# Ledger of designs, part 26: VHH binders against q8el04

Target 1, 306 residues: q8el04
Amino acid sequence: MKSIQVQQLVEEFNLEVLAGEDHRERTITKSRTHRPGLEFIGYFDFFPMERVQILGKKEINYLHQLNEQERDIRIGNVVNYHPPCFIVTSDQDGLTYLKKYCHAEQIPLLRTKEATVDFMAKVDHYLTRKLAPEIAVHGVCMNVLGIGILIRGESGVGKSELAHTLLGRGHRLVADDIVVLKRLSHKTILGTHNDKNKEFLALRSVGLLNVVRAYGSRAFQDETRISLDIKLSKWEKDSLHNELEFETQYRDYMGVSVPSIEIQLQPGRDVAGLIEAAANNWYLQQQGYSAAEDFMNRIEWQDGDD
Key: E = the ipSAE of ESMFold2; O = the ipSAE of OpenDDE; V2 = 0.75 times the mean of E and O plus 0.25 times the DockQ between their complexes.

## First folded at step 12 (VHH; framework vhh_7xy4_2)

Design w4 (at its last fold request DockQ between E and O 0.85; V2 from the best seeds 0.00; counts 0 for: pae E 2.2 > 2)
Fold by OpenDDE, fold request of step 13:
Structure w4 (fold): chain B 306 residues (1-306), chain A 120 residues (1-120)
Amino acid sequence: as target 1 above (306 residues)
Amino acid sequence: QLQLVESGGGLVQPGGSLRLSCAASGFTFSNYAMAWVRQPHGKGLEYIATITSSGGSTYYSDSVKGRFTISRDNAKNTLYLQMNSLKPEDTAMYYCAKDEEWTRSYFQYKGQGTQVTVSS
């Protein structure tokens, strides 16, 4: 199971450490934060104790209204579940009682000036990405017309050259050679670079090309949702792929199905154009339009009139 | 026919090392990126590492980063996985695969695998 340390949150969001400074190595494994308001009032059913706990104005104000004895009990009850950390939002003060318990139980107590809802959203977003399962595949990841495309094929088939052509047409490189895929959800795969290959395109005979330097900042994108998988292959006579396919094929990545097409490379074909067409077609399908269905309907209509 | 034969697995103590090999045949090995994956008993397939066709680029899962090294010898049609600092959590059946094959729902083009057991 993928995890990050509380220290990473501290650094990412520039959080103030109020207690538990020596315990920032504690691990976070859940991608969502939790506000323990109900738990402070004594309701612990389904308490997500493994989540980062956010203490907003409501929670802190509630605690401030309690007498010392009750406050100690309520805080103790929550802290005893040993969540990864507590983060107080809106730069709230009067946290001596929280500091005491967090220190005793070796749980980091952190603080930010940010508003609770906004901060939680940011943290959730951050954690989702950081904790996402990831794999790497060989290929090229492009954003074509706003659509993320993973291009695969044998070594030497011309993937990088194709990428270069697409760049010339105003599209964006995400990653060349190694593409990191992250599963954000059961339906969403994100493609990105591995930092080492960031902004670089490897072209045979030319060498490494920095696409940002060569074509400007618009030639590069850090990450993109993968919406289409394209396999490049050499042309083979009598291949089943030489015919128009009416059924959508899929490629699975970490349990996520991505529409997949195969393009056979032939001399004189505008492969970049085909990729653009595929992207457009995908977009139209997402809008509820199927060219194939439309075509079939038209045929049926003509046959009915005979 | 495409064939991948994994070897080099065995029983090792925590902190020990193993070197896995994968002999490839039936395809042009040097034209394909390769990957190592593993499957713990009763669990799903887990990604380990990928290496490009030339061996020029590698990528590792976080779980093995710094401990495992993927390499290849194209002249010998062989893929390697050097595993150092082994942990009990590394216990699994290990498979080599073409980069494009292991991600499929039905991982069909795998060898028999080689069992790695890390136990005191």
Scores: ipSAE 0.829, ipTM 0.948, lowest interface PAE 0.5, mean pLDDT 92
Fold by ESMFold2, fold request of step 13:
Structure w4 (fold): chain B 306 residues (1-306), chain A 120 residues (1-120)
Amino acid sequence: as target 1 above (306 residues)
Amino acid sequence: QLQLVESGGGLVQPGGSLRLSCAASGFTFSNYAMAWVRQPHGKGLEYIATITSSGGSTYYSDSVKGRFTISRDNAKNTLYLQMNSLKPEDTAMYYCAKDEEWTRSYFQYKGQGTQVTVSS
């Protein structure tokens, strides 16, 4: 599993280090921040202590209202769970007991001038992207009509040539050859390049092209949400294949299900047009429309319609 | 029918090295990208690395980047994983896979795997 060090947060967000300076190598493995309000009042069931702990005005003001003995106890009880770090927002002061316990337990105590809600959103976003599980698959990733498409198939089947045709129709390349897939949530797979292949398309017999130089900056997109999976396969003239499918097929990536379609590369077939049609059909399906259901409803008749 | 046979595992001390092999048959090996994945005891599959059909491009998970090297010999239908600077966290059963087939809800065509144990 991916982790980052507290030092990386300090650098990314220009955080002030108030205590635990020598322990910024502590690791963060959870992508959501936490405000430990219930924990300061003594309720520790389900405490997500492995998360970055955010101390906003409400948390700090609560602690300031306690007498010194209670403050000592309540802060001590939280830091003894050894979270990766604490971050105080809104440039708050009066942190004597926090510094004391963070120093004693060797936990970084950090501070930002940013307001709590805005800061938490930024950190959650940063951690989600940095800690996202990722894999690499062979294929082409495109954005077609605003819809992220992962195109798979064996090497040499024609994936890069199809991508070139789609570029000529005004669509965008994300990655060729190696597509990096990042799981941002249980419902979201992000497709991107590996930096090495950024903007490059490899065409059989033509060579390596930089698509931005060849087609302009609008021909490239750094990333896209993968909404549709397309398997390209070689056409076999006498092969029996049901190309009309009324039920959605799926392909799983890191536990996320993606609708999937297989397209055979028949000579003379407008495969790029089929990709565009698939993207539009997916869009309609997200709005609750099913062409198959609509069609079947139109050919069904109710008895007794007189 | 696809066949993948992993080998080269064993017991090694931290900091040591191993080279894994994956012998492939039942498909045109040179037409497909290949991957290594591993399964630590009692845990799910963990992605390790991908190599394209020609071997021209590779990608590594962050946990192994800089320590492991994926390679292939298309003339011998064999995939390799050179593992250096091994850590106890690398202890797992290692599998090779064709393309992205390991990402399915269930993993078909899984070989026997080869056990790597890193212990002092």
Scores: ipSAE 0.572, ipTM 0.861, lowest interface PAE 2.2, mean pLDDT 87
ESMFold2, look of step 12: ipSAE 0.565; ipTM 0.862
ESMFold2 (binder alone), look of step 12: mean pLDDT 82; pTM 0.842
OpenDDE, look of step 12: ipSAE 0.819; ipTM 0.941
ESMFold2, fold request of step 13: ipSAE 0.571, 0.513; ipTM 0.863, 0.839
ESMFold2 (binder alone), fold request of step 13: mean pLDDT 83, 83, 82; pTM 0.853, 0.843, 0.838
OpenDDE, fold request of step 13: ipSAE 0.822, 0.821; ipTM 0.945, 0.945

Design w5 (at its last look DockQ between E and O 0.01; V2 from the best seeds 0.00; counts 0 for: pae O 3.4 > 2, placed apart)
Fold by ESMFold2, look of step 12:
Structure w5 (fold): chain B 306 residues (1-306), chain A 120 residues (1-120)
Amino acid sequence: as target 1 above (306 residues)
Amino acid sequence: QLQLVESGGGLVQPGGSLRLSCAASGFTFSNYAMAWVRQPHGKGLEYIATITGSGGSDYYSDSVKGRFTISRDNAKNTLYLQMNSLKPEDTAMYYCAKDEEWTRSYFQYKGQGTQVTVSS
């Protein structure tokens, strides 16, 4: 399980430290923040205590309306679940018992000037990216017509040369050789470089090319969502099947299904053009159009119409 | 026929080192990236590292970065994992995998794996 330290949140969001200064090495493993409103009123079923706890104006004002004894009890009950940290939003004051309990239980208490909903969205997004499972695969990642593609194939099959052809057509490189895949959700795989290969494309007989220096900043994109998977294979003269395929094939990465196409590298074939066509077809499918279904419907109408 | 044979596991103290090997046959080893993955008892598969076919590029999960080194010898068709500063959390069955095959939901391990146990 990936984790980050509370100190990383403090640095990223410029948070004020109110208590627990020496315990910012505590780890965060959950990507969603939580507001413990129900827990302050005494309902602890399903309390996600492993999450970063956010205290907005509603939580703080509710606590201030309680008498001192009840305030002490309710704050103590929540802090004693030992969440990774507490963050007070909207620059709120009057945190005596919260500071005392966080100090005593060695839990960071932090503060931001930002409003609650905006701040929670930013932290949730940051944690999702930092805690996302990630792997690396061999291939090339491109953004073609705004569509992220992962190109796979044996070493030496021509992937980097194809990427260079696509660059010449105005598309963007994300990563060559090593593609880092991050799972942001059960539906979304993000492709990116590994920093070492940022902006570089390795071409046989030419060597290492920095695509931004060669073609300008629009030739490179730091990351893209992987929408299509393309397997390049060697062309074999004696085993060629030209079939119209109506069913979408899929490839799984960390439990996320990605549409997949296999393309043989036939001599003279416009493989870059096929990749552009695949990207455009995917875009149309997202808008509810299927060329295969449209074609089959037209055949049915002509066959059944007398 | 594709075969991958892992070896080099064993028992080791925290802070110790081990070197795993993966002997490959039945395919052109240098044409394919290779990966190490592990499965702790009762847990799901965990990604460790990837190395390209030439050996020129590699990538590590955050849990092992700085402690483990993936390498390969294409003349011997062998993949390696040097594991240093071992922790009890590294206890698992370790497998090598060809390409990205391990990323499939239905992936079946090609080798028996090699057990690494880190205990005090």
Scores: ipSAE 0.586, ipTM 0.862, lowest interface PAE 2.1, mean pLDDT 87
Fold by OpenDDE, look of step 12:
Structure w5 (fold): chain B 306 residues (1-306), chain A 120 residues (1-120)
Amino acid sequence: as target 1 above (306 residues)
Amino acid sequence: QLQLVESGGGLVQPGGSLRLSCAASGFTFSNYAMAWVRQPHGKGLEYIATITGSGGSDYYSDSVKGRFTISRDNAKNTLYLQMNSLKPEDTAMYYCAKDEEWTRSYFQYKGQGTQVTVSS
């Protein structure tokens, strides 16, 4: 299970450390933050104690209204579950009682000037990305016309060369050779590079090419949602590839089904153009349009008039 | 290594003013709330003021509220305490500390302090 340290949050969001400086190595394993408002009033059913706890104006104001004895009990009850850290938002003050308890229980207490809702959204996004399950696959990840595409195929089939052609047409490289796939949700796979291959395209005849240096910053993208899986294969004369496969094929990545198509590489054909066409077709399908259905409807209509 | 160096103390008459400074080094100053504490002779440490990392007021003790002002210059890594309307009861050794350190049972990084004496 992936985890990050509280220290990484402190650095990423430039958080102020109020207590627990020596315990920033504590780990975060959950991708969502929690506001423990109900817990402060004594309701602990389904308390996500493993989540980063956010203390907004509502929570802090509630605590400020309590007498010292009540406050001690209420804070103590929450702190005893040992969440990874507390983050106070909106630069709120008067937190001496929280600092005391957090210190005693060795839990980092952090603060930010950012508003609660906005900050939580940012942290959730960050944690989701950092804690996302990931796998590495061999291939090329491109963003073509705003659509993320994973290109697969045997070694030597020309994936990198195809990527280079697509770059020349104004599309973006995300990763060559090794593509890191991250599952952000049950429906969403993100493709990215492994930092080592960032901005590099490996061409057998040329070597390593930095695409940003060669083609500009627009030639590269750090990450993209994978919407299409494309398998490149060599053209075999005898393979009746029924061009009109009406049924959408899918490739599974960590439980996420991605539409998959196979493109046979034929000499003299514009494979880059086919990829662009596939991207456009996918886009149209997302809008509820099926060319195949439309075509069938047109045929049926013509047959009915005879 | 974390270092805190207090300065600005001295002898002042009742009703007078002093400005204390604390030079901080060895850590990212702006990322930490800072505090002033004082220790009268023969007495325990008293927590008197805290300021947020961003420079907002956080806390004043009732004994100094309205008379003392805590401030900071993050660009200079310096904490300040403006003390006005000083009273004999304000006589103490004054220390700066990370606010987080105040919550500890012991001060790991305590400066030498600066002596403030209010006497006619």
Scores: ipSAE 0.032, ipTM 0.481, lowest interface PAE 3.4, mean pLDDT 88
ESMFold2 (binder alone), look of step 12: mean pLDDT 81; pTM 0.830

Design w6 (at its last look DockQ between E and O 0.01; V2 from the best seeds 0.00; counts 0 for: pae O 11.2 > 2, placed apart)
Fold by OpenDDE, look of step 12:
Structure w6 (fold): chain B 306 residues (1-306), chain A 120 residues (1-120)
Amino acid sequence: as target 1 above (306 residues)
Amino acid sequence: QLQLVESGGGLVQPGGSLRLSCAASGFTFSYYAMAWVRQPHGKGLEYIATITGSGGSTYYSDSVKGRFTISRDNAKNTLYLQMNSLKPEDTAMYYCAKDEEWTRSYFQYKGQGTQVTVSS
């Protein structure tokens, strides 16, 4: 299970440490933050205790209104679940009682000047990315016409050369050779590089090419949502590949189904053009248009007039 | 449906001891801080003690501090109040409640309570 340390949050968001300075090694394993408003009033059903706890104006103002005894009870109840850390937003003050409890229970208390809703969104986004399950696959990841594509195929089939051709046509490289896939949700796979291969394209006969240095910053993208899976295969004369597959095929990545197509590489054919066509077709489908359905409808209309 | 049933009350002499029990049902007991409160005859509700859901922390009113001990068994869904060194002033109807539902004047779910009488 992936985890990050509270220290990483402190560094990423430049958080002020108010208490628990020696316990920033505490781990965060959940990708969403929580506002413990209900918990402060004594409701703990389904309390996500493992989440980063955000204390906004509502929570702090509530605590300020309590007498000392009530405040001790309410804070104690929440702190006893030992969440990874507390973060106070909007640069709120008067936090002596929180500092005391956080220190006693060895829980970091942090503060930011940022507004609560905006800050939570940023942290959620950061944590989701950092804690996302990931796998490494062999292939090329590109962004073509704004669409993320994972290109797969056997070694030597020409994936990197194809990538280079696509770069020449104004598309962007995300990763060559090793593609890191991250599951952000049950419907979303993100493709990225493994930092080692960042900006590099491996070309047979040429070697390693830094695409940013060679073609400029527009030739590279750090990450992209994977919308299409494309398998490249060698052309075999006898392979009955039904050119008109009416049914969409899918490939599964960590429980996420990605539309998948196979392209047979034939000598002299514009494979890059086919990739672009696939991207455009996907885009049209997202707009509610199916070329296959439209075609079938047209055929049926012609048969009815006879 | 949330249910709280208090027991263990009775008549004791000054300096005596009693142990109250509260059986809880209808909610996830371990997720809630629980409180004991009492109501002397003709008087309002008085806070006595609170224990956190996990049992990790306890809080007491000044009137009972050092004499009473609040505890819980989450496996049995039961809240306890050990009362030592009882005084005539401790005579009251005793109630258990969720801490969040406790107010000085009202309980959303009020049990029948258990009567404690301290008299010579």
Scores: ipSAE 0.000, ipTM 0.259, lowest interface PAE 11.2, mean pLDDT 88
Fold by ESMFold2, look of step 12:
Structure w6 (fold): chain B 306 residues (1-306), chain A 120 residues (1-120)
Amino acid sequence: as target 1 above (306 residues)
Amino acid sequence: QLQLVESGGGLVQPGGSLRLSCAASGFTFSYYAMAWVRQPHGKGLEYIATITGSGGSTYYSDSVKGRFTISRDNAKNTLYLQMNSLKPEDTAMYYCAKDEEWTRSYFQYKGQGTQVTVSS
């Protein structure tokens, strides 16, 4: 499981360190921040203490309203869960009580001048990218007509040659041979390269090709959201199987379901054209359009449109 | 049918080394990328590394990069994982997998795995 240190947040966001400065190697493993408002008033059910804790004006003003005895109790109750750190937003002051408890419990207390909502969004985004689970799969990742596509199949089936054909049609390479998949959320998989294969396409009988040098910078894209999964398979007499696959098929990557299509490599088949058609169809379906429904509606129009 | 047999696990002190092996049969080994994954006790699967069918490209998770090396011998149908600078956090059951089959929600392990325990 991926983690980062509190020190990395301090450096990335230029945070002021108010307490616990010797404990910035504490680790963060959760990609969402949390505001502990309910916890300060005593409700701890489902307290996500493993998250970075954000103290906005509402939290700080509540603590300012408390007498000394109650303040000690409320702050102690939260700090004793030992979250990775606390970050005060909006350059708020009057923090001697928080400094005291965070020092005593060896937890970093940090501050930013940024407003709460904007800062939380930036930290959540940063943590999501830094902590994103990632794997590598064998295949080719392309961006076809703005649609991210993962092309899979056994070694030697022709994936890189297909990618070259798609490049010639003006589409963009993301990665060849090894595709790194990063899970940014329960719905989002990014496909990217592993730096070593950046811009390279391996073609049989030709060797390695740097697609940017061969076709210009528009032939390459550093990453893309994977919207469609395509399995290339050897041609067999399974025409009835393809006709019976009217239901959308899915492939799971790290718990994220991606629509999947199998394309057989029949002799004479325009596989690149099928990829382009699949990308267009996917795009239209995201807009609520179904070619099958449209066609059926047109048939019904003739029988009772009035 | 497809069979994967992991071996080489054991007990080792922090900072130590182990080399895992995975004997493959029932498919054309060199045609497929292979992966190592691990499962710490009571937790889900964790991705470790991938190697392409030819062995020409590798990729490692951040948790093991620089410490582990994936390799393969296609003549022997065997996948390897060299593990150096082992940490207690590396304690887990280790499995090899063909392609990306381990990513499915209904993944069925093909071998028994091999236990690695890092403790002083």
Scores: ipSAE 0.355, ipTM 0.786, lowest interface PAE 4.1, mean pLDDT 86
ESMFold2 (binder alone), look of step 12: mean pLDDT 83; pTM 0.854

## First folded at step 13 (VHH; framework vhh_7xy4_2)

Design x1 (at its last look DockQ between E and O 0.06; V2 from the best seeds 0.00; counts 0 for: pae E 11.4 > 2, placed apart)
Fold by ESMFold2, look of step 13:
Structure x1 (fold): chain B 306 residues (1-306), chain A 120 residues (1-120)
Amino acid sequence: as target 1 above (306 residues)
Amino acid sequence: QLQLVESGGGLVQPGGSLRLSCAASGFTFSNYAMAWVRQPHGKGLEYIATITSSGGSTYYSDSVKGRFTISRDNAKNTLYLQMNSLKPEDTAMYYCARDEEWTRSYFQYKGQGTQVTVSS
């Protein structure tokens, strides 16, 4: 199960450590932060204690108004759930009493100058990416006309050569041979490289090509959201093709459905052009346009006017 | 060694205003929460206003809330109390105090005080 340490959070966001310095190896396994406002006033149903706890001005000002007896009760009840850490936002001070409880319970107490909402958004995003489930797949990942595309097919079918053709047409490489897919949400797959193959494209007759050196920095993109899956297959005589596909096909990656099409490598076929067309058609569909519906409407209108 | 010196007291008519100051020395002023405490003649101490070390949070007793404002200037090592709409019951000796734990009930150090008299 993926986790990060509190120390990694301290380093990423340059957090001040106010207490619990020796306990920064505590782990974080949840990708959302939490503000414990209701918990300080005594309501603990559904308390997400495994999350990083954020103390904004509302929380800190409430605690400042309490006497010491009330603080013992309210803070004690929350720290006894042993969350991974507390982070005070907006450079708030007057925290001697919080340091006391966090020292006693061996919980890191951290501080940032950033405002609460902005800071929580940054941490939520960072944790989502660091804790995201991932798999490695064989294929090529490109960004074509702003659309993230995963190209797969049997080894030797010509995927890397196709990627090179697309690079020459001004599109961007994300990864060749091994594509790392990260599930950021139930709807979102991110495609990236594994650092070892960063910027490299392997061409059968040329060898390794660094695409940034060959085509400039515009030829490479560190990551892209996968919007379309394309299977390349060898052309087979006597295969039946449906030139007008009415139903969208899908391929699942870690429980996320990605639209998928198959392109057969017919001799003389402009496969790069077909990929560009597929990207454009997907983009139009996101705007509510269906070419199949439009075409059928035009046929019906002409027949009805007869 | 540690010193807190209050000033700015005096005689004021009801409804009037005064501004008290407290000069601090012998410790790092910006590290400590500070408070104003008063003692009416023949009575015990009343903890009336507190401010965090940075000035980010304040507390007031119900008897002065809305009329008094505590503030601080950490560059000058000075604590202030702006007292408006003064009443005869505000007559007291006013002390500057260091509040190490934001307890609003305990202090280890206070100054010699400055007299505020609200009458006639």
Scores: ipSAE 0.000, ipTM 0.439, lowest interface PAE 11.4, mean pLDDT 85
Fold by OpenDDE, look of step 13:
Structure x1 (fold): chain B 306 residues (1-306), chain A 120 residues (1-120)
Amino acid sequence: as target 1 above (306 residues)
Amino acid sequence: QLQLVESGGGLVQPGGSLRLSCAASGFTFSNYAMAWVRQPHGKGLEYIATITSSGGSTYYSDSVKGRFTISRDNAKNTLYLQMNSLKPEDTAMYYCARDEEWTRSYFQYKGQGTQVTVSS
């Protein structure tokens, strides 16, 4: 199970440390933050204690209204579950009582100026990405016309060359050779680089090319949602694969089904154009249009007028 | 190593003013809320004021509210306490601390402090 340290949150979001500095090594294993409003009023039935706890204006104002005895009880009850950390939002003050308890229980207490809702969204996003299951696959990840595409194929089939062609057409490289796939949800795979290959395209006969330096910042994208899987294969004369497959194929990545198409590479054909066409087609399908259905409907209409 | 060095203390008459400084080193000063605390002779530590890491917010004890102003310069790694309308009751050793530190049962990183004496 993936985890990050509280220290990473502190660094990522430049959080102010109010208490528990020595305990920033505490681990975060859950991708969503929680506001312990109900817990402060004594309801713990579904308390996600493993989540980063966010204390917004509502929570802090509530605590400020309590007398010392009540406050001790209410704060103590929550802190005793030992969440990874508390983060106070909106730069709220008067937190001496929280500091005391956090110190006692060795829980980091952090603060940010950001508004609660916005901050939570950012943290959730960050945690989801950092804690996402990931695999590495061989291929090229591109963003074509705003659509993330994973291009696969045998070594030497020309994936990187194709990527270069696509770059020339104004598309973006995400990763070449090794693509890191992250499962963000049951329906969402994110493609990214492995930091080592960031911005690099490996071209046979040319070597490594930094695409940002060669083509500008617009030639590179750090990450993209994978919407299409494209397998490149060599053209074989006798391969039955020349038939227009009307059925959508899928490839599974960590339980997420991604539409998959195979493109046979033929000499002299515009493979980059085919990829663009595939991207466009996918986009149209997402808008509710199916060319195949449209075609079938047209055929049926002609047969009925006979 | 974390180091806090307080300065600016001295003898002042009632109604007078002093400005304390605290030089911080050995940690990322801008990431921590800072506090002033004081210890009168023979008494325990008393909280005075806190300033957030960015300096955007301040909090004061009731005993000094309206008279003292806490501020900071993150570029200089320095914490300040402007003390106005000083009273004999303000006589104490003054310490700066990370807000995280003074809430502990013990000061792991305690400076030497600066003595403030308010007397006629």
Scores: ipSAE 0.023, ipTM 0.342, lowest interface PAE 5.5, mean pLDDT 88
ESMFold2 (binder alone), look of step 13: mean pLDDT 84; pTM 0.860

